VH-VL binders against b7kms5. Designs and how they scored, part 62

Target 1, 80 residues: b7kms5
Amino acid sequence: DTFETVRNTIRIESEVDESLRQLCHEERITKETWLEAAYLYLCEKPEELAQVIQLAQERLSQRKAIADYKRAKTMQERFL

## First folded at step 22 (VH-VL)

Design b_28
Fold by ESMFold2, fold request of step 23:
Formats: structure tokens, C-alpha cells, sequence
Structure b_28 (fold): chain C 80 residues (1-80), chain A 124 residues (1-124), chain B 107 residues (1-107)
């Protein structure tokens, strides 16, 4: 069977994306191959994957907190 | 058939060193995703993880033992080693080596095959 | 370090009984938990990984459940060869840690 790929869009924090783009450029790789390689590597060491998941959960919480603050501030400004 | 056989145990005085060996067959430590670990069990007590070495020579240690114990390997001999220095009475245990593999679909690892162990006794 | 606490420490039961052993982690470990059986004078043998996945060659009377911090190993109909000590083990965090063991004895 042929290699199948899927196209999708993700939103990444600006400073993180800039660093990742620079790394991929310097190493002459693409973001998609980097993401695939990182995932496959972590699957071979699930103990390390667990640490990445923990960090991902922390970053998700941070994003939610920022979004909730901005929403609350916007609503406050509308009613003042 | 995966087999692991430990050797090098014995009775030693406190402060001395021992080197344990684990001869294995039925797998290669150069295969991606494979590892081998040392686990110990004091008489009448539970299991305590000592160290693990991955196929790519990456190593992890129990922090309580790291200053005194070193894991290493010789892939050409299919052999794992544990160098134990400055031995103490609390190091008295049966030392097992165990084959470590992972499951891609379950995102987990585990020790699927164990050796029968070698006994280390640290006594005056 | 993640502490793994098993209950009970000792369990007496008869052939044919259904028995359960629990394992509690001091913090969440998702389903990154294995169960091992150890008979006297022998090496441990893997029974279950990923909290609930049965290792090849292990009888169907063994099952595992749970996630997060609370896990259970169940033996549905105890056989003479099942009298042993059972250990849980987590590998969600370094260092890898085991429960203190549950000794299952014949009544």
C-alpha cells in the first residue's frame, strides 16, 4: 500500500513557532518530518513520553487561563 | 526464546565492590525500543528498581544508588553489567535483570522477561 | 518519587474464590501500570501491562482495571498455582517504583 498523509492546521505560540522554524531551517528538515520523528522517538521511550504529556498539560492549562482572563476582561469593559 | 542469566553474586564485606553480569539471548540490545534493567529484592522484602539501559546506550538510575552503581553493556557478548561500589548491608538482595520492551499502541513499557537472579550478601 | 501502596498486604483465600488486590499511586500515573506475580524463590512474571492488557500466555482469569491513582488486579477463580506474591509497578515517572507486594496465601 502507498504512504498516506493528512493535511491539517495547528496554532502554536509565536515564540515557540519561531524557534521551531529556525531549527528546521538550520537542520534542513520540515516541520512535519520533525513532528513525526519526535512522536516516533517518544513512543520508543514511553517514560519520556509521559514527561512530554505532563508539559503539554501544563501548557494547555496556561492557554486556558490566558483565554479566560481575556474573555473576562473584555466582558468587564463592555459593561463599564 | 528470551532468556536472561545473572551471575557474579556472593558474600562480600562492607565497603567492597562487586560486578554482576547478565548474559542474555533471544534478543539484541541494539534493536530499537529494547532495554535491559537491574531490579533487586532484599530478603523478605519487595522489589526495588536499580537501573535501566536503552538500546541507544541511554541510561537511567535509581537516584539513591546512582553514586555507587554503574550499568553498562557489551553488545558483542549479549551481556549487561552492574558495577556496585562501596557496598553496604542494605545492598544485600537478589539482583534480577529484566528485558524491557514497549507497546506502541498502548504508549507504555514493561518488563516482560526476568532472569532468576543472583544473590549478593554484604556481611562482616 | 511516586509511592505505590498495595492493599491488602496479606490475603488468605480458597481455591475457586474471586480475589481482588488494589494498588494506589501517590499521584496520577494514567494507565502506566504493570502487575507481576512472584512465587517463592522465583523471578517475577509479568501478568498485565497498561493497567488492563493481559500478557501473552497469562490465563483469562486474571484481569486488571483502573486509571489515574487507583488500580485493581482481579483473579476470577483462584487456582492452586495462583498462590504467590503480587506487585504493581509504575513507569510514569522516574525512578520506576513497585508496590510493597500482596502475599496471597491458601486458607
Amino acid sequence: as target 1 above (80 residues)
Amino acid sequence: QVTLVESGGGVVQPGRSLRLSCAFSGFSLSTRGVGVSWIRQAPGKGLEWVALIYWDDDKRYNPALKSRFTISRDNSKNTLYLQMNSLRAEDTAVYFCAHRVYSFEKWTSFFDYWGQGTTVTVSS
Amino acid sequence: DIQMTQSPSFLSASVGDRVSITCKASQGIRNYLAWYQQKPGKAPKLLIYAASTLQSGVPDRFSGSGSGTDFTLTISSLQPEDFATYYCQQFNHWPLTFGQGTKLEIK
Scores: ipSAE 0.461, ipTM 0.852, lowest interface PAE 2.2, mean pLDDT 91
Fold by OpenDDE, fold request of step 23:
Structure b_28 (fold): chain C 80 residues (1-80), chain A 124 residues (1-124), chain B 107 residues (1-107)
Amino acid sequence: as target 1 above (80 residues)
Amino acid sequence: QVTLVESGGGVVQPGRSLRLSCAFSGFSLSTRGVGVSWIRQAPGKGLEWVALIYWDDDKRYNPALKSRFTISRDNSKNTLYLQMNSLRAEDTAVYFCAHRVYSFEKWTSFFDYWGQGTTVTVSS
Amino acid sequence: DIQMTQSPSFLSASVGDRVSITCKASQGIRNYLAWYQQKPGKAPKLLIYAASTLQSGVPDRFSGSGSGTDFTLTISSLQPEDFATYYCQQFNHWPLTFGQGTKLEIK
């Protein structure tokens, strides 16, 4: 394992990011290594991974709903 | 090779307690990603999942049995245990222990090896 | 809980026959589905995991398909040793649950 890294752009909800940042600071780790570790840990517990996937899908749906609302509002403002 | 051998079964009266053991070889429950589960089968019936213990001592239970059953391990003995309290007639079954592993590629778990089971009979 | 319903519960067939057993989940379980074979007085034996992956050492006459809620175990050509009870099981939701079983008997 060479630990070669790839660059990613990750956008995290602000409150979650703040909490995660605080945790990483206290534990002297990075959000990147936390993400890697968390994923690998969950891969070892697919039964739990399934639960996380469900939560992730719900969060994605929420993001989409918010985005759709913002777009609709913008369009409304444009024609008023 | 992986082997699991259940023991501790027998005839017991309702309300009593019984502890089952599962001695295993060919793997370690301290190995990351490994789990061991209890699954039972009532006479002439299907399979019912009882409990699962992971390598990190994390445990999962069938909600219907959680209040009475406790899964535990002794890594030094490569042995899994099932403490059964307040036994009922409906607990009569063959109790299997099974080796739980996961596929990183498929993101899923499975029970790849099972013991032959130990019989528990709860009767007055 | 996730209910796993197998069909049929009983199946009679002859050596050489192609047979299929279905397993339906009460809700989506992705591909977190395993198939087991059990003979009387014996421990269950893993046949398929991840819905379609053949366990090492299992004859390739066994195959699994499906995802979501509908799954199928197929035996392309029944052999005498294949007459047994078969179970599906899901790993997607707690508690883990099994189908009621399908007993495959000689016609």
Scores: ipSAE 0.694, ipTM 0.907, lowest interface PAE 0.6, mean pLDDT 95
Fold by OpenDDE, fold request of step 23:
Structure b_28 (fold): chain C 80 residues (1-80), chain A 124 residues (1-124), chain B 107 residues (1-107)
Amino acid sequence: as target 1 above (80 residues)
Amino acid sequence: QVTLVESGGGVVQPGRSLRLSCAFSGFSLSTRGVGVSWIRQAPGKGLEWVALIYWDDDKRYNPALKSRFTISRDNSKNTLYLQMNSLRAEDTAVYFCAHRVYSFEKWTSFFDYWGQGTTVTVSS
Amino acid sequence: DIQMTQSPSFLSASVGDRVSITCKASQGIRNYLAWYQQKPGKAPKLLIYAASTLQSGVPDRFSGSGSGTDFTLTISSLQPEDFATYYCQQFNHWPLTFGQGTKLEIK
């Protein structure tokens, strides 16, 4: 393994981020190392990874729905 | 070479208990990423997944069997166990143990090696 | 549970034939599908995993394709030793489930 890292812009839902931050603080880890560890762990359990992917897809769909609604609302307001 | 050998099968009456063993070699269930599973096959029927145990002792069960079956391991003996309680006629089957591995590249698991199975017959 | 339905359940073919067995999942299972071969009184043998990856040691006359819900196992040219029962299995959902099997018999 190398110590080379890649910068990522990650936006996390505020409540989830807060919970994760708290967990990381209590466990003296970082969100970055948690994410790395979690992914690697799940890679070792693809059966569980599949479940997480499903959940992630659902969350993405929710984000899109919210975004679409906001856009529609904004457009409506522009024409009123 | 990975090998799995099931034992402990036999004829039992309904309501009784039986413990199956799967002695394996060529791998360790202490190795990260390794799993071992029980899969059964009723006479003349297809395959039914029973349970899976991971290297970290995490377990998964067929919900239909979870209340009666328990998967466990003894790493020092390289042996997998299936404790079967309250046996029923429908539990009659050949019970296989299978080596479970994963692929990082493909993000999936598979059973790459199987034992020859041990026969369990539940009858009055 | 995810239902895995193989088609056909029985298939008669001759040596040298190209044959295909299909496996349909009741829900999307990505490529988390394996194919096994089983001969009477023997342990199942892994042929394909991840829907299309050939297991080491398996002849390349075996191939797998598909993703999502529809999968196919193909034997390009049947050999005498290929007459057996074949099973598909999904690893995408708990509990793990198998197809009902396809018995490939000599015509």
Scores: ipSAE 0.696, ipTM 0.908, lowest interface PAE 0.6, mean pLDDT 95
Fold by ESMFold2, fold request of step 23:
Structure b_28 (fold): chain C 80 residues (1-80), chain A 124 residues (1-124), chain B 107 residues (1-107)
Amino acid sequence: as target 1 above (80 residues)
Amino acid sequence: QVTLVESGGGVVQPGRSLRLSCAFSGFSLSTRGVGVSWIRQAPGKGLEWVALIYWDDDKRYNPALKSRFTISRDNSKNTLYLQMNSLRAEDTAVYFCAHRVYSFEKWTSFFDYWGQGTTVTVSS
Amino acid sequence: DIQMTQSPSFLSASVGDRVSITCKASQGIRNYLAWYQQKPGKAPKLLIYAASTLQSGVPDRFSGSGSGTDFTLTISSLQPEDFATYYCQQFNHWPLTFGQGTKLEIK
């Protein structure tokens, strides 16, 4: 039997992506296998998965706040 | 199926050491996702988590106990240990070992099987 | 540490009653909560995990609900064998912590 893959595109902050690319290059793995391994490993330790989720929530909030700030600034500049 | 049997309890004086054992069967601590934990219960009190060891030898401790208690295992004997040093009266409790598993579908872990416990009494 | 606070600490009820025990976490723990039953002189027994999933072999009169910080264990029709102390336990944050317990006595 063969497995199927799903193609996804994700946006990662440039500093984080740079570090992840360096790690994957050094370890001779791909970002997608790293992602799969990280998720599967964390599912075996839900207590640690919970910490990753908390960090993810914090980062999501930060990204939304930056996006909202940029939109508000653009609106102000259009009415100057 | 899964069984856990604690031993090594007894009456000891403050400041002394004890090593508890948990002999288990029906699972392997080398199986991914499995862990075993020590939990204690002082007389007339509730449950307090002591320590957990995972299949990959990763360990977690109650911070209040970490300086004095060490969890370890011997996979060849299917046995978990708790080394307790510098014992105090507050360590008087029944000590349980418990099988820890996870659910991939629920993204959760839990203690599904417990031993019957071994009693440690620290008295002068 | 996440404090788990159970209410009530003691509960007296009659056979056949519907009984509820609550557990409140000091921080959000999503659905990462288990309930245990402990009879005098015995080891705890898992009843419910993931807040609402019934462990195999547990009677269906037991149910769990809630999310975030507020959780409830319900016994829909209390039986004589249900007198025990009940504990909630979170696994969302280190250290793992239990509620202080709710002792259920049958009138």
Scores: ipSAE 0.459, ipTM 0.852, lowest interface PAE 2.2, mean pLDDT 91
Fold by ESMFold2, fold request of step 23:
Structure b_28 (fold): chain C 80 residues (1-80), chain A 124 residues (1-124), chain B 107 residues (1-107)
Amino acid sequence: as target 1 above (80 residues)
Amino acid sequence: QVTLVESGGGVVQPGRSLRLSCAFSGFSLSTRGVGVSWIRQAPGKGLEWVALIYWDDDKRYNPALKSRFTISRDNSKNTLYLQMNSLRAEDTAVYFCAHRVYSFEKWTSFFDYWGQGTTVTVSS
Amino acid sequence: DIQMTQSPSFLSASVGDRVSITCKASQGIRNYLAWYQQKPGKAPKLLIYAASTLQSGVPDRFSGSGSGTDFTLTISSLQPEDFATYYCQQFNHWPLTFGQGTKLEIK
């Protein structure tokens, strides 16, 4: 009867976001319904959800490494 | 009341083929989140996973067996099949089929009901 | 492939004893682990899923713990019907794999 929703802000890598937006446009769906569907589908196949989690962990590590590098490079440079 | 009944086992010569059946009731393989799997157990040994088929016909295989074994289904008969080709002595085992379900709240799956198994003996 | 190593492989115990069986995964499997009991000549029965969740109809003397790579099945007070072989199984990686089994025998 009612769909209670929560408004949240997320950050995703720009090229991934662009690809996802193009897919959603072509399929006539929204990013939020795609995210909900993807999560619900993977919950029905936990063996595959585990692989998605592994990829998510790899991407999290990559994001942290890039952020650390940018902070270190900024501290190294004399003119910024 | 979930039941699974395997059949089609027997004694066969090496190099031959055999097709196992698993007739099930109390669930439908067209139901989202459901799967059925083959697991085998050689005499005096532990359990070895063979293959799994999901409700959407997606299939997964033990890579050691994939070249010779094929899982399939007939939804109209509520029956799962295992086609076993080029049989070898090491394929001698009891073959079980098992009902696979998932837990949404625990993010996992498991085999909650098993059949009694059918025995395949590969010998000359 | 994830290797699932159970310890001990064999265990002798008396009715009323508290026993623990461990299962170690060669890589992290989160809580994607199940425990099964198999009595001679019968199919396995599910005891525990998600590492620690007791299956309906399984006695409270069974419990599971652990996450990541190290898991434990505990039977708090052995009953005569608990003498069986126990298997862990991971559902985190393909192919699905079982531990080699722990045979629990009467002393």
Scores: ipSAE 0.464, ipTM 0.846, lowest interface PAE 2.2, mean pLDDT 91
Fold by OpenDDE, fold request of step 23:
Structure b_28 (fold): chain C 80 residues (1-80), chain A 124 residues (1-124), chain B 107 residues (1-107)
Amino acid sequence: as target 1 above (80 residues)
Amino acid sequence: QVTLVESGGGVVQPGRSLRLSCAFSGFSLSTRGVGVSWIRQAPGKGLEWVALIYWDDDKRYNPALKSRFTISRDNSKNTLYLQMNSLRAEDTAVYFCAHRVYSFEKWTSFFDYWGQGTTVTVSS
Amino acid sequence: DIQMTQSPSFLSASVGDRVSITCKASQGIRNYLAWYQQKPGKAPKLLIYAASTLQSGVPDRFSGSGSGTDFTLTISSLQPEDFATYYCQQFNHWPLTFGQGTKLEIK
């Protein structure tokens, strides 16, 4: 394998990011290498990957719901 | 070239214990990504998943059987085991072991090779 | 648990026929579906995984389709050796579960 990397901009929930940051610090790894390793590991256990996917979908739905709520609220405030 | 051979089946009374073995060749359970599973089939019935063990010794169980059944391995012998305790009449079945693999491309697992099974009969 | 329901449970057909067996999951399982063939007194044999990927060595008269909750195994032209029981299985949720089976008999 090569060591070429692709730049990504990801946004993580603050509490999750903090927890992950602490873990990575303690284990002397990076969030990037953790993400890579986690994905590859889960690829080897698709049964578990399926569970993670479901959780990810739920989290995405929650994000969307929150975003929609905020937009609606902002819109409402503009017309008050 | 992958082969699995189950053994240890027999006739036992309810409440007794039995340990099944699955000797396999053509692969190693120490190989990353490999798994081996027990699946059983009651007489004239369908298939029921029992347990799965991964290369890293991670284990998964059918919740209905977890309290009584234990899956384990001996990598040096390329053998899978199923310890069955407190056996019941409904545990009567042919017990298969199966080679579990995954597809990177499809992100899914499958049982590509099965043994011929060993018969367990629980009867008074 | 995810219930896998096959239809029909019994099917009679003749050599040369096009045969389809369906498998319905009680909830979405993506494409984490495999099909197996089992003959009396024999071990199950993998036919298809990932819903539609043909296992190596399996005749191409076998094909699988579907995603989510509805899946189909198709035998384009039934051969004498194809009379057996067929099972679908999901890998999306613990515990892994199988369909009840479809017995394909000669008419």
Scores: ipSAE 0.680, ipTM 0.905, lowest interface PAE 0.6, mean pLDDT 95

